# Designs tried in a protein design chat: VH-VL binders against Putative hydroxypyruvate isomerase (Gip). Part 5

Target 1, 264 residues: Putative hydroxypyruvate isomerase (Gip), of Drosophila melanogaster (Fruit fly) (p36951)
Amino acid sequence: MALKFAANLNFLFTERATSIAERIRLAHQNGFRAVEIPYPEGETSDVVSAVKETGVVVSLVNLAFDKSDDQLRFGSTSVPGSEKLFRSQLDATIDFARQVNCGKIHLTAGLFKGGQESDYTKTYTANLKIAADSLRASKMIGVIEPINKYAVPGYYMNSYSKAAGILADVAADNIQLLADLYHLQHLHGNVSKTLEEYKALIGHFQIAQVPHRHEPDVSGELDYGFVFKALQEFGYDGWIGCEYKPKTTTVEGLGWVSKLGYTL

## First folded at step 11 (VH-VL)

Design J2 (from J1 with heavy chain F103Y)
Fold by OpenDDE, look of step 12:
Structure J2 (fold): chain C 264 residues (1-264), chain A 126 residues (1-126), chain B 107 residues (1-107)
Amino acid sequence: as target 1 above (264 residues)
Amino acid sequence: EVQLVQSGAEVKKPGSSVKVSCKASGYTFSDYAISWVRQAPGQGLEWMGWIIPYFGNADYAQKFQGRVTITADESTTTAYMELSGLTSDDTAVYYCAREANEYWSGYYDTHDFDYWGQGTTVTVSS
Amino acid sequence: EIVLTQSPDFQSVTPKEKVTITCRASQSIGSRLHWYQQKPDQPPKLLIKYASQSFSGVPSRFSGSGSGTDFTLTINGLEAEDAGTYYCHQSYSLPYTFGPGTKVDIK
């Protein structure tokens, strides 16, 4: 089956546009049919308008977060004592996601800044259970993402095995695993077998080359010609997030799509 | 400590060009955009353009397109703004400013000017 | 381009009084509005970023509020050192634009 690619607007088109709404328009102009976006704090109406205008699918929305806090800027979901904040962020994100007909929310875990990791685990699990219920009511799913320490030092969710354990404890079919192949390679390698091992848990994919997080066709550790075929065999029919840093510009780098035999 | 240090005052003839430098230090140069903003005597602030050293991408306000060139040298962590075809209307203090956007990580989407150069006075007179 | 307007243009204030400066955008800019203070012969200094977040080192008497098109900078208890011109700035879209400025003098 054909692979579908979404522009992650935390990384793409940032050299040309500052607002999420304008990045959506740029993504559309360059052939993208779907986008991944952060929670557009204060810009929700503008983004809704941009989505309606372009008709792009919002394939993923990140959980609302507090930019003013060093610990919370990567999420509050696992942070002990931030349960109330998490709830408010979750509600806000769900409300927005509904407006743009997005059915998938990345429940960012946050940073481990000290204390007992078990407390973070407990908080994360409890909040994910809450999220599961709220998301189910809105016919949405949540995803959690293992992120490597080179990208986000101190990120709490930094292991696939940890993620699997958390998901097992949460025990909700609408909370799934986001497999970013860039992070997976840094964390564990052995991509094919790891994907096979966690196949039943995976609900979303994102891509970037390793180690420099550029386009898939840039020289690196991963053969994306092979990887994309593997994903096709995997049977993934969702949007694949293009969460890479353009080596030069977003537009100049988009040649990888056709080069590798795909279309946006 | 983040610092932006600009080149000295310039006196130019009409029709000539001026190139102002902005030496950045105290942070990863490539990860933050540099904007140029000018201020005519007794007037407000006017954005001219920006460059993102990481991408090598520069954009300009339409008013200055074709007349302004913004560049960045990563080896010296210096940004440049060259303005050609100078007229008396270009007499102003020119500032470089860092935008607080972390392009390396992709997790920040901020564009406030958190640090400024001291300014470079450019006087255009016959 | 997005046009920013400010009110008032000028304000002469007695020390310790409250100062309120407004900035209005020609279209919605979410929270992508920043406030700067500029004193004579100095570059602007960032005070408030993203409508309401205080920049590091900024006195607590400075605060910002607003979203969409209407924004406010408040100085609770003006100090003599606060004399200067205040500018709002939008980073919602290029080209970046600034308000015309509000000059604040001390009586």
Scores: ipSAE 0.820, ipTM 0.909, lowest interface PAE 0.6, mean pLDDT 95

Design J4 (from G2 with heavy chain S105T)
Fold by ESMFold2, last read:
Structure J4 (fold): chain C 264 residues (1-264), chain A 126 residues (1-126), chain B 107 residues (1-107)
Amino acid sequence: as target 1 above (264 residues)
Amino acid sequence: EVQLVQSGAEVKKPGSSVKVSCKASGYTFSDYAISWVRQAPGQGLEWMGWIIPYFGTADYAQKFQGRVTITADESTTTAYMELSGLTSDDTAVYYCAREANEFWTGYYDTHDFDYWGQGTTVTVSS
Amino acid sequence: EIVLTQSPDFQSVTPKEKVTITCRASQSIGSRLHWYQQKPDQPPKLLIKYASQSFSGVPSRFSGSGSGTDFTLTINGLEAEDAGTYYCHQSYSLPYTFGPGTKVDIK
């Protein structure tokens, strides 16, 4: 089955537009049928209108977060003492996701800023169990993403084995792994065997070339011709997030789609 | 500490051009857009355009398209605004300003102008 | 292009009293409205970002509110140093635009 690509709007069209609503319109105008977006604090009505106007699929929404707190600016899910804040952010994000028909929420982990890591793991596991119940009630999936330290220093969720252990403890089929192949290569490598090893846990994919996080077809460590065939054999039928830094501009860099045999 | 330091005042003849520099320090130059804003004597603020140094791309207000060129040099962490075909209507103070949006963090930013240059007075006199 | 209007054009206020400045956008801009103070012969300085968030180092007497099309800057307890011109600015779409300004003077 042909692969389906979504524009990650924290990365793509950022050179042409400042609001998520305008980036949605640009993505649509340039052939994208789907997008990934952050929770658009203070702008939810405008984003709902842009989604309705364009008909784009919202394939993933990032959890609401606290812009004013250094530890929480990359999520609250692992941060000790955060359960009341996390529930509030989760409820707001689910409510927005329902309005745009999005079935996946990235439960961003937050930063480790000292203290005992075991307290973070305890908090993370407890909050993911709460999220599992709330998301199931809305027929949604939550995803967690291992992120390498060069991209987000101090990010709590930073290994595939840690993620797998936590998912086993949470024991909920609607809390799954987000496999970003850029981070996967930095953290684990051995892409074919890694995809096979974690197959039962993976519920979402994102792509960028390694090491500079540009388009899939630039020179780098990953052969995306091979990788895309592996994803098709994997049997993934969802959207693949294009979360990369355009080497020049978003539109000038889209040639990889047709070169590799796909369409938006 | 973020600083934007602009080049000095200019007196220009009608029909000529001016190039104003904006030297940035205290942050990762390529990761933030620089906007140019002008203010004619006794008047309000007017956005002229922006550049994102990482992309090397600029975008301009329609009023200035064809007359303005905004560029950036990462090696010197300096942005430039060049305005051609000057008339007396171009007499103004020209500011550069940094936009509050750090690219590549995954953070959804506000794009306010958090830091401003001191301004460069351009006087067009015949 | 998004048009911003401000009211009033000018306000002369006795010290320690409240100042209210409004900004209206020609279309919804969510919360992407920012407020700047400009004193004579100085660049503008950011006061309030994203409708209601105070910028670092800004006195607590300054506050902002609103969303969509209608926004308000409030100075609760005017000080002599607050004399100047206040501008609203939208960052919702390019081209960015500013309001025409509100001059605040000490009576």
Scores: ipSAE 0.663, ipTM 0.847, lowest interface PAE 1.9, mean pLDDT 93
Fold by OpenDDE, fold request of step 20:
Structure J4 (fold): chain C 264 residues (1-264), chain A 126 residues (1-126), chain B 107 residues (1-107)
Amino acid sequence: as target 1 above (264 residues)
Amino acid sequence: EVQLVQSGAEVKKPGSSVKVSCKASGYTFSDYAISWVRQAPGQGLEWMGWIIPYFGTADYAQKFQGRVTITADESTTTAYMELSGLTSDDTAVYYCAREANEFWTGYYDTHDFDYWGQGTTVTVSS
Amino acid sequence: EIVLTQSPDFQSVTPKEKVTITCRASQSIGSRLHWYQQKPDQPPKLLIKYASQSFSGVPSRFSGSGSGTDFTLTINGLEAEDAGTYYCHQSYSLPYTFGPGTKVDIK
């Protein structure tokens, strides 16, 4: 089973283009067949056009976010009192995702900035249940992602066990776990056993080297030669998000694909 | 505190070149783009080009392609703008500006110019 | 390139009055529109970033709104020190471009 890689356009090609549409074109020009993108506020038509033009698959769209709020810019899904905002963001994201035929949405959790964590958990669970119904109606799935404190300090969803508990409470098969191996290594290590433990919950993968979040072939804590084989054995047939910081440039760094014996 | 300090005023002959420096301090130099913007007397603002020191790559406005070179020295945290083939039309105040960005955060880069140098006056006259 | 236009070109305003400046883009730029204030013999200063976010230290009387092609800078209660030229700037695509500017004088 061949692994499939998608360019995360929050990280890749950012040195060459400002608009998401142009980054899509760059990704396509460099051989990517799929991309992960943020919700393109005010730029949806351009992105739709770029997707049609290039034929790339949009493998993941991040939930729309509030650009003006320091807490909510990382997501509203878990933030008590932001339920209405979340619903509007969800609807907007679903509408856009439909336009680009994307079936997977990253439901960003947001920051914990005080109060009782139990309130965040309650809000997150309730909103995810709502999302599950809305996404199901659109034949989509939602994913939640544990993120380490070095990348996003204060991020509410910062534990695989927490994620598992929440997913159990949500009890919807179309709400799944996004396993970013960069975050996984920082949070837990023991990658192989952790993946095995949470295998039934995982619905998406993303990759970056540890600890500096560069390309897979850059020296680091993870042997991606081994890890990619493990993913193949895992049976994952979805797109793997390339969410890494180019060590030099995006284009120069893409040599890791062939170096490790894969293709885009 | 973020600060951009530019080199002093220049008087140049037509056909010559000018190189303006912009010393940056108070932040991680490599992670923020630097743009160059000029303003002719009594006129508006004109973007010339930018560089992201981390990547070492520069892009230029088409108007200046082949005539402008933007570089960055990470060891001295200094950006440079060199403009060749000067004419009287190049008489202007030249600004460097830091672009606010959110590289590696997973969110949009706004690329607003949040900090500016004091400007460098370049006068081209025969 | 994306062309930005501004209106009005010039405005003379009595202190404490409301000032409204508009910026229009030749194509949709989402929220990638920023506002600057420039006074004579000074570099521009950032006022509003990303259409509606106030930059640090900017008085609350300044606000921005809009998305797509139409944007507005509002000064609620003009102060004497607010005299200057205001520019919009788009960072949606390269090359970056600026509006022609709006000069605001105090009566």
Scores: ipSAE 0.812, ipTM 0.904, lowest interface PAE 0.6, mean pLDDT 95
Fold by OpenDDE, fold request of step 20:
Structure J4 (fold): chain C 264 residues (1-264), chain A 126 residues (1-126), chain B 107 residues (1-107)
Amino acid sequence: as target 1 above (264 residues)
Amino acid sequence: EVQLVQSGAEVKKPGSSVKVSCKASGYTFSDYAISWVRQAPGQGLEWMGWIIPYFGTADYAQKFQGRVTITADESTTTAYMELSGLTSDDTAVYYCAREANEFWTGYYDTHDFDYWGQGTTVTVSS
Amino acid sequence: EIVLTQSPDFQSVTPKEKVTITCRASQSIGSRLHWYQQKPDQPPKLLIKYASQSFSGVPSRFSGSGSGTDFTLTINGLEAEDAGTYYCHQSYSLPYTFGPGTKVDIK
């Protein structure tokens, strides 16, 4: 089966465009058929227009967030006392996702800034259950992502085993795991076996080379020739998020696609 | 605390070039774009270009294309703006400014200029 | 490039009065409009980011509103120290552009 790649617009085309709408257009111009985007606070209409104009698929939208708060800027979902905020952010994100026909939302966990981790777990689980119900009503799925401490120090969701435990407690088939291979390698390594272990939970993939988070064809810890074949064998038919830092420029870096024998 | 400290005032002859430095501190230099903005006497603000230090590549306003070079040295956390072919029209205060963007964090960026250098006066005269 | 215009060009205001400055963009820029205050012989200072978010340390009397093409900076109860020139700035697309500025004097 053919792999499908989406441009993560927090990472790609940042050197050429500032608005998400403009980055969507750039992604389209460079052959991408899908994009991953943050929640475009204050720019939802512009993004909707860009999506309509280009026909690009929005494969993933991050949950709305509070940028003004150091703890909440990486999500509110796990932060005790932020339940009302989370609900409002969830509603806003769902509304936007519906407008761009996106069926997948990254439910960002937020930062652990002290207190009892068990309280964060309790909050996270409760909010994910709420999210599951809301997303189901909209025929959407939510994904949670383990993120390594080098990328986001203090991020609450920092373990695949933790994620699996939480997903088990949430017990909703529309709340799944986002497997970013960059984070997976940093957190656990043993990529092939880990993917097999958590296969039933994974609902989304993202890629970047390790350790510097560049394009897949850049020298690093992961052999993406092998990894992509593994993903094909995995049977994943969704969009794979290209969440990497271009080594030189986004456009020049896109040579990895053909180099590794794939197409956008 | 975030600080941008620029090099001192310059007096240049027409046709010469000037290179202004902007020393950044108090944050991760590579993760934030630096813009250069100039202001002629009694005039408004004019964006010249920007650089993302991590990439080391710059983009420029069309007006300055071919005449301006913006660079960044991550080892010294210093950004530079070099302007060549100076004329009297280039007499201005030149500012460096940090853009409020933590790149590659997975979250929305706004690109406002949250911190500014103190400015560098460049006077071009015969 | 996106052209920004401001109104008024100049305003002389009595302390404690309300000041309203408008900025208009030649095309939609969403909320990627920022406001700066500049005093003589000083660099600009960020007041409002992303149309309506106050920057840290900015007095509550400053507020911003608007989206798309029309934006407003409001000073509720002008203080003497608020004298200066105010600029809007768009970061929606490159090249970045500024409004021409609005000079506010104290009567």
Scores: ipSAE 0.821, ipTM 0.908, lowest interface PAE 0.6, mean pLDDT 95

Design J4 (from G2 with heavy chain S105T)
Fold by ESMFold2, fold request of step 20:
Structure J4 (fold): chain C 264 residues (1-264), chain A 126 residues (1-126), chain B 107 residues (1-107)
Amino acid sequence: as target 1 above (264 residues)
Amino acid sequence: EVQLVQSGAEVKKPGSSVKVSCKASGYTFSDYAISWVRQAPGQGLEWMGWIIPYFGTADYAQKFQGRVTITADESTTTAYMELSGLTSDDTAVYYCAREANEFWTGYYDTHDFDYWGQGTTVTVSS
Amino acid sequence: EIVLTQSPDFQSVTPKEKVTITCRASQSIGSRLHWYQQKPDQPPKLLIKYASQSFSGVPSRFSGSGSGTDFTLTINGLEAEDAGTYYCHQSYSLPYTFGPGTKVDIK
């Protein structure tokens, strides 16, 4: 089956619009049928209206986070002492996701800022078990994403083997991996075998070219013609997040879709 | 830490152009938008346009479309605003301001103007 | 283009009393409304961002509230140094716009 692409609105249309609601409208106007969005704190009703107006699918929502705290600005899920905050953020994010019919939440891990890593792992595992129950009640899944240190220095979730071990301890079928191929190449490489190895755990994909995080068709380490065929053979029928830095502008850079044999 | 330093005051004749510079320091220049805002004597604030240095593309308020050019030079971390066809109505203080949004960090940020240049007075007189 | 209006245009206030400034947007802008103070011959200075978040170093007497179309800046206990002009600004959509300003003087 043909692959389905969603616009990640932290990255795409950022040169044209500041609000997520405006970016949703731009994505729709330019052929995207789906988007990935952050939790839009302070603007949820505007975003719900834009989704209803356009009919776009919201394929992923990032967990609400605390912008005012350096450790928590990339999530709270792993951070010791954050359990009450995490629950509040999760509840708010689930409520919003329900309103836009989004079934996937990225449970962002947060930063390691010192102390014992074992305390972070304990917190992360406990919070993911809580998330599993809450998400199940709403018919949603949570995803966790290994992120490379060059993109987010100090990010707690930074390896596929760590993620797999934690998912085994959480033991919930609705907490899965987000495989971002940009990060996967930095952290692991060997894309085809890595996708096979983690197939049972993967619930979401994102793409960008390596090393500069541009469109899939620019010169780089990944042959996306090959990679997209591998994703089709993987049998993934969900949305693939386009989380890349436009080399020029979002719209001028969309030529890769048709060049690689796909449509929005 | 973050600092925006603008070029000095200018006196111009009607019909000429002015180019104001804004030298930025203390942050990653390419990852933040720079806006230009002017204020005529005794008047309020008026947004003229912006540029994101990474993209090198600018967007302008309709009032200034066709008269204003905003550019950025990453190698000198300097933004420029050039206004052509000056009239006495263009007499104003011109500010540059940084928008509070670092691109590609995963933040959905606020885009307020957290840091401002000191202002450049442009006087247009015949 | 989103029009912002402010009320009042001018306010002369006894020291230590409360100042209230309102800003209204012509459409919903969520929480993307910011407040600036401008003293004579100075650039504007950010006070409140995102409707209610205090910027670093801003005295606690300044607070903001509201969402959607109606926003308020409050100065609880006006000080002599607070004299100046206050502007609201929306960052919801381009072109960005400012309110016309509210001048605050000390009685």
Scores: ipSAE 0.705, ipTM 0.864, lowest interface PAE 1.8, mean pLDDT 93
Fold by OpenDDE, fold request of step 20:
Structure J4 (fold): chain C 264 residues (1-264), chain A 126 residues (1-126), chain B 107 residues (1-107)
Amino acid sequence: as target 1 above (264 residues)
Amino acid sequence: EVQLVQSGAEVKKPGSSVKVSCKASGYTFSDYAISWVRQAPGQGLEWMGWIIPYFGTADYAQKFQGRVTITADESTTTAYMELSGLTSDDTAVYYCAREANEFWTGYYDTHDFDYWGQGTTVTVSS
Amino acid sequence: EIVLTQSPDFQSVTPKEKVTITCRASQSIGSRLHWYQQKPDQPPKLLIKYASQSFSGVPSRFSGSGSGTDFTLTINGLEAEDAGTYYCHQSYSLPYTFGPGTKVDIK
């Protein structure tokens, strides 16, 4: 089956637009049928309008976050003592997601800043269980993402095995794994076998070349011709997030789609 | 510590061009946009354009298109603003400012100007 | 372009009094509205980012509120050192634009 690609608007079109709403319009103008977005704090109504206007699918929304706090700006979900904040952020994100008919939320873990990792694990697990219930009520799923230390130093969720353990403890089918192949390669390599190993847990994919996180057709560690075929065989029918840094410009870089034999 | 240091005051003749530099330090130069803002004597602030050093591409306010060129040198972490066809109306203090972008970090970028250069006075007179 | 207006243009205030400055956008800009303070012969300084978030080092007497099209900068208890011109700035869309400024003098 044909792969479907979504523009991650934290990474794409950032050189052309500032508001999320405008980036949505740019993505649409350039052929994208879906977008991934951060929680648009203070801009929710504008984003709703842009989504309605363009008709693009919001395939993923990141959990609301506290930008004013260095530890919490990458998420509160795992941070001990931030349970109330997490609940507030979760509720806000779900409310927004409903408005744009987004059924998938990235439950960002946050940064490990010291102390006992077990406390973070306990907090993360507990909050994910709460999230599972809330998301289920809204017919949504949550995803957690292992992120490599080069991208986000100190990120708590930094291992596929850790993620698997957490998901096992959470024991909710609507909390799944976000497999970003860029992070996967940095963290573990052995992409094909790793995908096979965690296949049952994976609920979302994102892509970027390694090591510089550019477009799939840029020279790098991953053969995306092979990888995309693997994803097709994987049977993933969701949107694949294009979370890469354009090597030149977003628009010029989109040539990779046709070059590799795909369409937006 | 984030710091933007601009070049010194300029006195120019009408029709000439001026190039102002902005040396940035204390952060990853390529990952933050630099905007140029000018202020005529006794007047408000006017955005001229911006550049993302990583991309090396600039966007300009329509008023200055064709007359302004903003560039960035990553090797020296310096941004430049060149304005040609100067007239007396271009007499102003020119500021460079860093935008709070933190591109590709996963943050929600707000694009406020969190740090400013000290300003460069450009006087255009015959 | 998005046009920003400010009110008032000028006000003279007795120390310790409350100062309120309004900024209005010609269209919704969400919370992408920022406030700057500028003193004579100095560059602008960021006070409030994203409508209501205080920038580092900014005294607590400064606060911002609002969303959409209407925004307010409040100085609770004006200090003599707060004399200057205050600008709002939108970063919602290009081109970036500023309000015309509000000059605050001390009586």
Scores: ipSAE 0.845, ipTM 0.916, lowest interface PAE 0.5, mean pLDDT 95
Fold by OpenDDE, last read:
Structure J4 (fold): chain C 264 residues (1-264), chain A 126 residues (1-126), chain B 107 residues (1-107)
Amino acid sequence: as target 1 above (264 residues)
Amino acid sequence: EVQLVQSGAEVKKPGSSVKVSCKASGYTFSDYAISWVRQAPGQGLEWMGWIIPYFGTADYAQKFQGRVTITADESTTTAYMELSGLTSDDTAVYYCAREANEFWTGYYDTHDFDYWGQGTTVTVSS
Amino acid sequence: EIVLTQSPDFQSVTPKEKVTITCRASQSIGSRLHWYQQKPDQPPKLLIKYASQSFSGVPSRFSGSGSGTDFTLTINGLEAEDAGTYYCHQSYSLPYTFGPGTKVDIK
């Protein structure tokens, strides 16, 4: 099967464009058929217009956020006491996702900044259950992502085993695991076996080279020639998020696609 | 405390180049971008370009394309702006500013200039 | 490039009066509009980011509103220390652009 790649617009096309709408247009101009985007606070209408104009698929939207609070800047979903905020953010994100026909939302966990981890687990699980119901009503999927401490120190969701436990407790088929291979390598390594172990839970993939988070063809810890074949064997038919730092410019770096024998 | 400290005033001849430095401190250098803005005497603000230290990439206003180079050194947390082919029209106060660009959070970037250097006066005269 | 205009160019006001400054963009910029205050021989200072969010340490008398193409900076009860030039700035598209500025003097 052919792999499908989406441009993560938090990372790609950032050197030449600032608004999400403009990054969407740049992605389209460079051959991308899908994009991953943050929740575009205050820019939803512009993004909707850009999506309509270009016809690109929005493959993933991150949950709405609150930058005014340091603990909430990476999400509210797990933060005790922020349940009402989470619900508001979820509703806003779902409303936007509908407008751009996006069926997948990244439910960002937030930071662990003290207290009992069990309280965060309890909050996260409860909120994910709420999310599952809301997303189901909208025919959407939620994903949770283990993130390594080097990228986001203090991020609550920092383990695949932790994620698996939470997903088991949530017990909703529309809440799944986002496997970012960059984070996976930093967290656990043993990529092939880990993917096999958690295969049934994985609902989304993202890629970047390790350790510097550049394009797949840049020298690093992962052989993406092998990894992409593994993903093909995995049978994943969704969009793969390109969440990497361009080594030089986004456009110049896109040569990895053809170099490795794929197309956008 | 976030601080941007720029290099001192420069007096240059027409046709020469000037390189202004901006030393950043009080925050994680790679978590923010740096923009350069200049202001001619008695005039408004003009954006020149920016750099994202995390990516090592820069972009410039078309007006300055081919004449301006913006760089950043993460080891010294210092940004640089070099402007060549100077004319009297380049006489201005040049500012560096911290630009909110927290792309790694997974959320949108606001790209506001929340902290500014003290400015560097560049005078171009024969 | 996106062109920003401001009105008025100049305003002389009595202390405690309300001041309203408008910024208009040549195209929609969502909420990517920021306001700065600049006093003589000083760099600009951020007042409002993203149309309506007050920057840390900014007095509550300053507020911002608007979206799309029309934005407003409001000073509710001008203080003597508020004399200066106010600029709007768009970060929606490169190149970044500023409004021409509004000079506010105290009567």
Scores: ipSAE 0.733, ipTM 0.881, lowest interface PAE 0.6, mean pLDDT 95

